# Designs tried in a protein design chat: miniprotein binders against q9bqp7. Part 234

Target 1, 240 residues: q9bqp7
Amino acid sequence: VPQNWFPIFNPERSDKPNASDPSVPLKIPLQRNVIPSVTRVLQQTMTKQQVFLLERWKQRMILELGEDGFKEYTSNVFLQGKRFHEALESILSPQETLKERDENLLKSGYIESVQHILKDVSGVRALESAVQHETLNYIGLLDCVAEYQGKLCVIDWKTSEKPKPFIQSTFDNPLQVVAYMGAMNHDTNYSFQVQCGLIVVAYKDGSPAHPHFMDAELCSQYWTKWLLRLEEYTEKKKNQ
Short names: E, the ipSAE of ESMFold2; O, the ipSAE of OpenDDE; V2, 0.75 times the mean of E and O plus 0.25 times the DockQ between their complexes.

## First folded at step 17 (miniprotein)

Design yh7 (at its last look DockQ between E and O 0.50; V2 from the best seeds 0.58)
Fold by ESMFold2, look of step 17:
Structure yh7 (fold): chain B 240 residues (1-240), chain A 94 residues (1-94)
Amino acid sequence: as target 1 above (240 residues)
Amino acid sequence: SREELWERIFELIEKGDYEEALRLLREYIEKYPDNPLALFIVADLLFDMGRPEEARKVLERAKELAKKTGDPDLIEYVELLERLIERLEEEEKK
């Protein structure tokens, strides 16, 4: 169990967004800070098996493609992910930013893949928005806060290339979601809180995306695991 | 413990003592025979040591087990190593 347990939910906050809040989704800018990001914490606390596999995968990819080929492959995967997130931010924004975006961003397999999920998404409250947990000392940049099938969720969009899933996405996504949730629920830039999470895995070939809903109880279970990873990170930094 | 055994295995790999790492991995697999990750690591070390035919035999078993777990990342690792082994065997014919 964590030595420094902290609650994920804030009893002083309502589940319902304040009616006086503006209708435009929040986009809190990420500030340069000395405190670690969620992704840095997770990267620095990977198991020895995961680290070994990633290092060997890189070496083997370079053997297969060459160094320049691997750089091109990595760059293309990054660009596809970036354009997917840009397209989703544009689609979910209530302003006329859709007409100002490249039409080709909206014509991708990943966007086709998530169409059935987007039917159930409404009430967008935040897009690409920074969160900070000042007590636990970590920051993050969440993808989306919106209602999914009537429940307000922190939503994380993940890409996967068919037929070969990209390994850089890792299996730590539930920890990422709850870390963002806990930070948001204790961040003074937000007047409301979120108790549910959603991970959406989209596919390059347009196959239907897989939604992974996390109710409050499941989020609390993963929150405990996140606290252990944060504690492990802190111990490593202390011993350097 | 299982965790202590893995720590020792990775220590040996870092030191480049692949023969002893393989010995401990074989002991692990005897005790936990349905672990596709352990089998994959054996195959990966054998490939790096220049023993591709031995690596291929172990990798076939690792692939069978990885499909049962449904781990797409491990399956990708296995398939990548398979392609490299096939390429190495073709190059050795020259």
Scores: ipSAE 0.557, ipTM 0.871, lowest interface PAE 1.4, mean pLDDT 84
Fold by OpenDDE base, look of step 17:
Structure yh7 (fold): chain B 240 residues (1-240), chain A 94 residues (1-94)
Amino acid sequence: as target 1 above (240 residues)
Amino acid sequence: SREELWERIFELIEKGDYEEALRLLREYIEKYPDNPLALFIVADLLFDMGRPEEARKVLERAKELAKKTGDPDLIEYVELLERLIERLEEEEKK
């Protein structure tokens, strides 16, 4: 049990948009402060086993590709992910704010992969927006807040070259999603609450993306795990 | 505990004491024969020790178990190691 328990959901907020909610998705800029990001917390609190496996993978990839080849590989993976997120932001943004859609960004297997998910996405409230949990003292940049099949979700878009049909195959992504949810639900910049999460795994070959829906119960379970990771991070930093 | 055993195994690997690590891993596999991760680590260590033929045999079993468990990351690691072993075998034939 976390020593510093804090609720994921805010009882003072309603799920209903206030009539004053702007028709335009929120895009709050991330302020680079001394406050740790969700990603940083998760990276620094990986298990010894996870760290070991990643290091072994890296070593073997360098043996396969060479050092320069591995750098190129990692750069390409990062670039593909970035381009995918940019394309999604463009698609999900209101038409009036659509800068000249680089048609080339839309011509990807990843975009093809998520088409069936996008059909069920509506009511976009935030895109690439910063969240801050003031009490628990962490920040993050969430990809999207929208309705998926009529349920308001924090949506996290992931790219993969390999099938990830199970949520367990998404590693710490569920923790990231609930961390963003908990922060948003208690961030004064947001007037609404989210109770669900969605991880979408898009595939390079255009095969149908896997949606991993997280209901309120599952989110609460992962929230407890997130709090433990955050406590571990805080303890490690005090000892440095 | 299971966790303490893994910690010890990883410490031994970090120190380069692969023989003792392999001994502990084998003991672990005897108790938990359906653990594809343990088998993968054994194969990976055998590869580093210059024992690719032994690594291949263990890796085949790891691959079968990994497919059954549906762990895509472990499958990737297994496939990567397979390719590395194949490359070594091709180089030895030249």
Scores: ipSAE 0.648, ipTM 0.899, lowest interface PAE 0.8, mean pLDDT 90
ESMFold2 (binder alone), look of step 17: mean pLDDT 78; pTM 0.722

Design yh8 (at its last look DockQ between E and O 0.69; V2 from the best seeds 0.58)
Fold by OpenDDE base, look of step 17:
Structure yh8 (fold): chain B 240 residues (1-240), chain A 94 residues (1-94)
Amino acid sequence: as target 1 above (240 residues)
Amino acid sequence: SREELWERIFELIEKGDYEEALRLLREYIEKYPDNPLALFIVADLLFDKGRPEEARKVLERAKELAKKTGDPDLIEYVELLERLIERLLEELKK
């Protein structure tokens, strides 16, 4: 049980968007402060098992590709992910704010992969927007807040070269999503609350993306795990 | 506990004490024979020790179990190691 328990949901916020919600998705810039990011917390609190698997994978990839080949591979994966997020932001942004859609960004297997998910996405509230949890002292940059099949979700977009049909295969992604939810629900820059999460795994070959929906109950379970990771991070920093 | 045993195994691997790590992994597999991760780690350590044929045999079982569990990440790791083993075995025949 976390020593510093804090709720994921804010009882003072209504789930109903106020009629005054701007028609334009929120895009709050990330301020680089001394405050740790969600990603940093998760990276520094990986289990020994997770660290082992990641290091072994890296070593084996270097053996297969060579050092330069592995660097190139890593760079390409990062670039593909970035381009995918940029394309999604362009698609989900209101038409009036659409800079000249680089048609080349839209012609990716990843974009093809998510088309069936995008059909169920509506009511975009935030895109590439910073969240801060003032009490728990962490920050993050969330990909998207929108309605998925009529439920308001924090949506996190992931790219994969291989099928990941199970939520367990997303590692700490569920923790990242609930961390963003909890921060947003208590961030004064946001007037609304989210109760659901969605992890979408897009595939390079254009095969149908896997949506991993997280209901309020599942989010609450992962929130407890997130709090434990945050406490571990805080303890490690006090001992340095 | 199962967790304590894993912690000890990983500590030994980090220290480079692969012989003791393999001993503990074997004990673990005897107690928990259907753990594809443990079998994968055994195969991985055997590969590092220059024992690719033994690694292949262990990895085959790991692969079968990993497919049954449906863990795509573990399957990816298994397939990567499989390719490395096959490459090494081909080079040794040459």
Scores: ipSAE 0.439, ipTM 0.815, lowest interface PAE 1.1, mean pLDDT 88
Fold by ESMFold2, look of step 17:
Parts: sequence; C-alpha cells; structure tokens
Structure yh8 (fold): chain B 240 residues (1-240), chain A 94 residues (1-94)
Amino acid sequence: as target 1 above (240 residues)
Amino acid sequence: SREELWERIFELIEKGDYEEALRLLREYIEKYPDNPLALFIVADLLFDKGRPEEARKVLERAKELAKKTGDPDLIEYVELLERLIERLLEELKK
C-alpha cells in the first residue's frame, strides 16, 4: 500500500468533452527538465526478478546472434516500433494530407494487424502528447487519446513478433498507461479526463492485434501499483 | 514463507551466488512444482553450469506450464534457452 495515496481521477473534470469542439488532436510539446519521466521511474524501480530476466535475455540473445547480430536485432526492433508509431499518428491525424504520407509506411504487417482495432477508434483528442502530473511531479508522452468502442481511453500501441493474448505483471505496460492517465487528468493543458485505458499489441505478420481494455476499476488497481513504484523511485533519489 | 524464499533466491542471484540460488530454487520447486518461471530459472542456471541435459529436462516442463498460462514473454525466454541448449548438446556430440 502507498504511503500517500492520490486519486487517479479528477471529479472536477468532465469525461465527455464537448462534441462541437474542433477535432484537431492535442499535441502538447514535451518540456525538458529535471522532472522524471514515467519510463525512467519504471526502469529505475524494476524488481530483482525483472532485472535478472532482462539481463539473462540479453546474454542469451548475444550468445545466439553474436554481439553484432544482437545490435542489428535491437536496432531493427526499435526502427519498426518507430515507423509503426509514425504510421499510426499519420493515420489518426485529421489534418495530414494523403500526399504527405509515406505509402510504404502504411504497408507494414503491424498496420494490417491493427486495422480491425482502428475501425473501433474515433474522436481522437490527443496524439503523441506530453502529460505532466504537477502534484506527483512526473511527466510522460502518451501515444493517443481517443474513443475505443465508445469509451474514451488512453491508448498505448505496442509491436510484438510473438502473440501477447494476456496482460501480465512482468511487463510494466499497464503501469505506463495509468501513469499517463493520472498525469493527463491533473494536467492544466487538458480540460477533460479519461477513465479507461487500452493496450494494443500489433504483430509483424499482420495477425489480428490483441486489444487489452482497462476499465476504471482495473485502472485504479494498477494506479496503486504505479504509486508504489513512484514512491520507490523517490526514496532511491533521496538516498543518492 | 513462499514470498520470503522467492525474495531470498533473487537476493542470491543479484549477489552472484548462483550455487546457493539453485539449491533454494530446487527447494522452492519441490514445494511449488507448477511454477513455470521457477522451472525456467533452474534450467537457465543449469545451462550456465554446463549441465544442458538436466537443463533441457527442466525446461520441457517449464515450456508446458508457460504455454498453459499464455505468458508470451516467458514463452519467448523458454524458446530462446531451448535453442541454446539444443545447440550446446549438438556441439558436445562432436
């Protein structure tokens, strides 16, 4: 249990933005300062188990592929993820013209994989947008805020070469989503809030992506876990 | 307790005391035999100690349980280690 619990939702904000507002998605620029990012907090508070598994995975990959092969592998995974996010931002942006799109960017297996998800996405309110929790003092860059099957969600897009039909505790993806959600709900750059999350795992071969929907109750459960990680981070920084 | 034993195992791993970690892991698995992550870690440590035939046996059980849970990260780790074990066993036959 966190020492100082803080609510994820802001009851002073509407979760139903005015439908007549301009539909240009928000893109708040990321400010660069000493405030820790969500990803930095999570990286610096990994459990001993997570550290061991990551270290052994790296060692085993290097043993299998060689040092240069591992560098190529990680570089390709990073590039594919970057191109996937670029394609999604382009697809979801109402102001981008089709002539400005890289047609090869749109012809990936990952984009094919998410097509059935995208037909259920509407009302895009933010894309690649910074969030800051001014009270808890952390920052993030969320992928997307949009309605998924009628529910306004923080949506996080992931790529994978292997199926991920279930969310699991070894990965911090749900913590990342709720941390962004809490920050957005208490960020003065935003006039509305979000109570749901969605993690979408897309596959290189074009197989149907797996959506992992997080309702308000599930988000609250992961929010408690995020607060513990943030407390652990703060304690480590105090002892340095 | 189960949690105390689990944390002690990773304290030993973090310290680099893999022999004692392996002994405690075998005790853990005897008490909790249906844990695919514990079985995977045993197989991984046995592989590092140059005991690939023992590692393969344990890893086959870990693979069965990991597929039952549908944990894609553990499945990836298991398959990677399986490939390395098979490569080592083939090399030893030369």
Scores: ipSAE 0.653, ipTM 0.911, lowest interface PAE 0.9, mean pLDDT 84
ESMFold2 (binder alone), look of step 17: mean pLDDT 78; pTM 0.704

Design yh9 (at its last look DockQ between E and O 0.86; V2 from the best seeds 0.73)
Fold by ESMFold2, look of step 17:
Structure yh9 (fold): chain B 240 residues (1-240), chain A 94 residues (1-94)
Amino acid sequence: as target 1 above (240 residues)
Amino acid sequence: SREELWERIFELIEKGDYEEALRLLREYIEKYPDNPLALYIVADLLFDMGRPEEARKVLERAKELAKKFGDPDLIEYVELLERLIERLLEEEKK
């Protein structure tokens, strides 16, 4: 149990965006800050098991591919993820015509993989938008806020070459989602809140993506775990 | 507790005390023989210690369990290490 518990939901906010007239999705710019990001908090509070697995994976990949081969591999994986996120932002933006210059961006296995999910996504309220938790003092950049099958969600898009049919296979991704959710719900740049999360794992070969829906109760359970990670991070920074 | 045991094991690995880490891991696996992560870590240490035949045997069990429990990231780690072990064993036979 965290020592300084804070609620994920803001009771004084509506979970219904102002929908009387559809607006352009929010895109709050990520500014340079000295406060920690969600991803930095998670990176700095990895368990010893997570650290071991990551370090050994890197070492083994370098043994297999060589240093230059590993560098090329990681660069390619990064570019694939970047292109996927750019394509999704373009597809989900009402300003689609402003991004028609790069048609090749829209043709990938990952994009084909998520097509069946996109049919269930509507009411896009935010894309690639910064969030800040003003009380807990952390920042993030969320991928998307939209309705999925009628539920307003913070949606996180992930690429994978391996199937991830269960939410447990996504490790810290649920913590990332709820951290963004909590920040958005207590950020003065947003006039509404979100009570659900969605992790979508897309596949390079175009196989149907796996959605991992998180209702409010599940989000609250992961929120408690996020608070523990944030608390651990704060204690470690105090000692540095 | 099990958490304290794992903390000790990884502390030993960080210090390079692989023989002691293996001793604790083998005791853990005796009590809990169906843990694919523990088996993978044993195989990984044995490979680094130049004991690839032992690593291969342990890794086959880790692979079976990782597939049974549906752990795709661990399966990737296992398959990578398996390829490295096989390459090393083929080179040693020449």
Scores: ipSAE 0.629, ipTM 0.901, lowest interface PAE 1.1, mean pLDDT 85
Fold by OpenDDE base, look of step 17:
Structure yh9 (fold): chain B 240 residues (1-240), chain A 94 residues (1-94)
Amino acid sequence: as target 1 above (240 residues)
Amino acid sequence: SREELWERIFELIEKGDYEEALRLLREYIEKYPDNPLALYIVADLLFDMGRPEEARKVLERAKELAKKFGDPDLIEYVELLERLIERLLEEEKK
């Protein structure tokens, strides 16, 4: 049990959208403060095994591609991910902001991959919006808050060249999602709460994306794991 | 404990004591023969030790198990190491 237990859901918030659903998705800017991001917490609390495997992979990739080749590879992966998120933000944004849809952003295998998921996405409430958990002292930038198949979710979009048919293969992504949920549910900038998460793994070849839906129960289970990671991070920082 | 053993293995690898790391990994594999990660690490160390043929044989088993368990990241690591082994073996034949 985490020593610093905090609920993922806020009992003071209603799941019912207040009648004043903003017609425009929220986009709260991320303030770069001394507060750790969700991503930083997760990266700094990886297991020795995970760190080892990633380091070995990096060394082998450099051996295969060369140092410059590996830098190029990493840059391309990052750029593809960024373009995909920009395209999704454009698609999910209200039409009035869409005047400059770069048609080239929409012509990707990743966008093709998620088309069947986008059909089930509605009621977009936030896009690329910052969340802060004041009590637990962490921040994050969530991709999307929307209804998926009629359930309000924090949606996290991922790009992969490899099939990830199981949620277990998404590593710390479930922890990231619940961390954003917990922060949003207790962030005063948001008037609503979320009870579900969705991880969407998009594929470069345009093959159908895998949706990994997380119900409230599964979110609660991962929330406990997140709290443990956050405690570990806090302890490591005190000892530095 | 299993965790203590892995910590010791990683410490040995970091120090460059690959022979002792391999010994401990082999003992681990005898106890847990269906661990694709341990097999992958053995193959990876054998590759660094200049033993590519032995690495290839171990890696084949790692690949089969990784596919069986549906670990896509481990499959990628295995396939990368396979390509590197093949390249090295081709260069040795020239």
Scores: ipSAE 0.755, ipTM 0.935, lowest interface PAE 0.6, mean pLDDT 91
ESMFold2 (binder alone), look of step 17: mean pLDDT 82; pTM 0.779

## First folded at step 20 (miniprotein)

Design wj1 (at its last look DockQ between E and O 0.75; V2 from the best seeds 0.76)
Fold by ESMFold2, look of step 20:
Structure wj1 (fold): chain B 240 residues (1-240), chain A 103 residues (1-103)
Amino acid sequence: as target 1 above (240 residues)
Amino acid sequence: SERIKRLEELAKEILRLVEELRKITDDPYVLQLLDMAELLAQFALDAAKRGDLEEAEQLLKWAIEYLEWAVEEVKKEGDSPEEIERLERELEEAKRKLEELRK
């Protein structure tokens, strides 16, 4: 049970943004900031058991690939994830002016994997946009806010290649979504709020991506777990 | 008790190097490596305080490896070569101290 509970939803905001909002998705710039990001909070509150499992996996990969081979593998996985997010931003916002030079950006099994999901996505409100929870003092960069099958969601895009080197545990994905949601719902840069989440897991071979929808009740349940992780992080940093 | 203090000091030295390198890069790949080094060094500090000396030494070895990896990546950016060279020397000294303690 968190010591400083705070609601995920803001009763002073509508969950239905004005239809006359600009057709260009919001992209609030992420500023250099001293307050922790969602991903840093989740990474810094990994358990020792999780870290030891990661190091065992890393050692097995090094045994197979060599140290330099493992570093190259890790760099490629990171680049593929970055390219995937860039491609989705480009696809969902026709405002990108360098699309011809980035044709390789759109060529990937991951992009093929999400095509059926994208057909159900509409009303894109934000892409790669900063959020800040001014009361709880954390910041994030959310991937997308859009309607999925008629429901406004914070959408988080994930690549499925596993095990991934030194990224957060995959069961932390719902915590990341609700943390962005809570921050957005209390961020003065946004005039609306979102009560649903969507995690989309894409596959390198182009197999159909798996959507994982989170309704408001489920988001509230994960929000409590996020608050505990944020509290744990805060306690650890007070003792440094 | 003497060995505990040496391991605690080494963990704190690694944490300082992480923060110094964090100030000269914005590369999210490097920042993830630094976050791992920081977490491992913090676990090592806690292990040293408990007297879990072999665990602390192993955690510091891993923290140093992530920090070395981060330095290698920052060198590719081409900025701050004098600061990077200093950090490399301090990191090599930290490695030497750890090897002395593991014997």
Scores: ipSAE 0.770, ipTM 0.900, lowest interface PAE 0.9, mean pLDDT 86
Fold by OpenDDE base, look of step 20:
Structure wj1 (fold): chain B 240 residues (1-240), chain A 103 residues (1-103)
Amino acid sequence: as target 1 above (240 residues)
Amino acid sequence: SERIKRLEELAKEILRLVEELRKITDDPYVLQLLDMAELLAQFALDAAKRGDLEEAEQLLKWAIEYLEWAVEEVKKEGDSPEEIERLERELEEAKRKLEELRK
């Protein structure tokens, strides 16, 4: 049980979207500060076993590709992810901002992969927007807040070369999503609340993306795990 | 042992270098590399405290590799060349210290 329990949902916020659907999605910039990001917390609280598995993978890849080849591979993976997020932001932005769409960004297997998911996405409220949890003292940059199949979700887009048909195969992504939800639900910059999460795994080959929907109950379960990781991070930093 | 102490000191030095690099870059890719270096150096410090010297040395080697990679990426940004050169020298000294401890 977390020592510093805090609710994921804010009872003071109405679940009903205030009728003022902002015509434009929120895009709050991430400020550089001493507050840890969700990503940093998760990365710094990886288990020794996870680290050794990653390092063994790295060493195998270096043997296959060489050191420079591995660096290039990793840089390309990162760049592909970045371009995918930029393309999605462009797609999900209001039509008036569409005039600047780099058509080259839209010509990817990842974009093809998510087309069937995008059909079920509407009511975009935030894109690439910073969230801060003032009480729990963490920040993050969320990809998207939108309705998926009529349910308001924090949506996290992921790229993969390998199928991830199960939510368990998404590693710490569920923790990231609920961390963003909890922060947003208590961030004064946002007037609404989210109760659901969605992880979308897009594939390079254009095969249909896997949506991993997280209902309020599942979000609450992962929220407890997130709080434990945050406590572990906090304790680790006090001992440094 | 003196060897344990030196490994702990080296781990702390790597952690310091990570923090210095984190001040001069906001690139998410580089920050990810730095987080790995930090995590590995922390695990090395813990291993050294337990007397797992071989594990500590291996973890420090990996931490240094990530830190070298991070320095290379920051160098491509073209900002703060003097500070980067200083960090490169300090990192090379850290590598030398590790090799001396492995003999």
Scores: ipSAE 0.767, ipTM 0.900, lowest interface PAE 0.6, mean pLDDT 91
ESMFold2 (binder alone), look of step 20: mean pLDDT 86; pTM 0.875

Design wj10 (at its last look DockQ between E and O 0.67; V2 from the best seeds 0.70)
Fold by ESMFold2, look of step 20:
Structure wj10 (fold): chain B 240 residues (1-240), chain A 104 residues (1-104)
Amino acid sequence: as target 1 above (240 residues)
Amino acid sequence: DLEEKIRRLEEIIRKLEEAVKLFEEGKIEEAKKILEEVLRELEELIKETDDPYVLQLLDMAELLAQFALDAAKRGDLEEAIQLLKWAIEYLEWAVEEVKKLEEK
C-alpha cells in the first residue's frame, strides 16, 4: 500500500462540464519542469526482468532484420504512432484549420480502425494538453478528454503494433491514464474533473479498435498502483 | 545545439567504455565513480532534450547504467559489464538519431 495516499478525485469539482466552458478544446502547453513526467516515472521503474525480456526480444528482431533493419523498423513504428496522434488531434479539433490538414495524415489503417469509436466520442474538452499534480509532483501530456458513450473520460490512443516488449511500448497503460486523471482533477488550469478512463487500441490493418473502458472504481484501483510506482521513482532518485 | 549534444553523448560513451575496462581490470571503485558522474551528466542531458524518440533512448541508457551501478555495488561485475555494454548501444543509437535531426 502507498505510504503517501492521496485521493484521485477532487470533491470540490463537478463531474459535469460547465455550460460556460470554452467551445475550443483546452491545449495547455507542456512546460520544461524539474518534476518527472508520467512516462518517465513508468519507464524508470521498469523491473530488471522487464529490461532483460526487452533485450531478448531485440536480439530476435535483430537476427531477423539485421541491426540497421531493426532500427529502421523501430523508427517507422514510432513515426506511425506520432502520425496517429497528430491525425486524431486534427480530427477532434475545430475545423478552422482544415486548409492546413495533411491528407496523408488522415489516411491510415489506424484511423480507419478507430472510426467506430469516434462515433461515440463527443464534447471534446482537451487535446494534447499538459496536466500537473502540484501536491504529488508529477506532470504529463494527456491525449484527449471527451465524452465516450456519455461519460467524460481521459482517453489514451494506442497503436497495436506494440503489444510485445519494445522500447516505445510499456504495459502500464492503465496507470498512465489514471495518473493523467489524478493530475487533471487537481490542476488549477482545469475547472472540471473526470472519473472514467478509456484506452483505445487501434490496428494498422484497419480492423475495429478495442476500447478498454475504466469506470471510477477501476480507476481508483489503478490509482493505488500508480501511487506505488511514483513512490518507487521518488525513492530511487532520493538515493542517487 | 545539436552538435554540442552529440559531443556530450560521445564523451559519455567514452566514459562508459573506460568504466567497462576498469571493471575488467578489477578497479571497481574507480569504475563506480565514473558511473556516478555519467548518471549525473545523462540526467542533465535528458532535461535539455526535447525530441521524444531521442529521450526514449537516453532514458533506457540511464536505467541500464543505474542497474550496472547497482550490480557493481553487489560485486556482480559480469552483470555490470553487460548492462553497460547495452547502455552504450542505446547511446550510440541516440547519437545516430541526433545526427538525423541535423540532416534536415
Scores: ipSAE 0.781, ipTM 0.908, lowest interface PAE 0.8, mean pLDDT 86
Fold by OpenDDE base, look of step 20:
Structure wj10 (fold): chain B 240 residues (1-240), chain A 104 residues (1-104)
Amino acid sequence: as target 1 above (240 residues)
Amino acid sequence: DLEEKIRRLEEIIRKLEEAVKLFEEGKIEEAKKILEEVLRELEELIKETDDPYVLQLLDMAELLAQFALDAAKRGDLEEAIQLLKWAIEYLEWAVEEVKKLEEK
């Protein structure tokens, strides 16, 4: 059990969007602070076993691709991910704010992969927006807050070359989503709360993306795990 | 700014290489002291790093260095050395990525 328990949901916030559907998605800039990001907390709290598995994978890839080839591969994966997020932000943004859509960004297998998910996405409330949990002292940049199949979700877009049909195969992504949810629900910059999460795994080959929906119960379960990771991080940094 | 970051990274790498050597020589306490220093320096550098990709590499290096220190505290020098070698690899990669940022 976390020592510093904090609720994921804010009882003071209503789930009902106040009638002013902001015509424009929120985009709060990430302030560079000494406050740890969700990503940093998750990375710094990886287990030794996870690290060794990662290193073993890395070594295998280096044997296959060479050192330079592996670096190039990793750089390309990162770049493809970035471009995918930029393309999604462009797609989900109101047309009036769209700078010239780089048509080249839209011509990706990843974008093709998510088309069936995008049909079920509406009511975009935030895109690439910073969240801060003041009490728990962490920050993050969330990809999207929107309605998926009529449920308001924090949506996290992931790229993969390998099928991830199960939420368990998304590693710490569920923790990231609930961390963003919890921060958003308590961030004063947001007037609403989210009760659901969605992880969308897009595929390079354009095969249908896998949506991993997280209901409020599942979010609460992962929230407990997130709090434990955050405590571990906090303790680790106090001992440094 | 980027040149200074590269310099700092290269200095950290040198210190980690020294720590590896010290562990190989059985000078555990000296090596641990260097690791503690490196962890502080790396944490400061991480706070100053904005590039998400570089930051990821630095975070991994920090984690590995911390695990190396923990291994050394347990007397597992072989593990400590291996972890430090991996940390160095990530830092070298970070240097390369910072250099690419400077060229843009």
Scores: ipSAE 0.633, ipTM 0.852, lowest interface PAE 0.9, mean pLDDT 89
ESMFold2 (binder alone), look of step 20: mean pLDDT 87; pTM 0.864

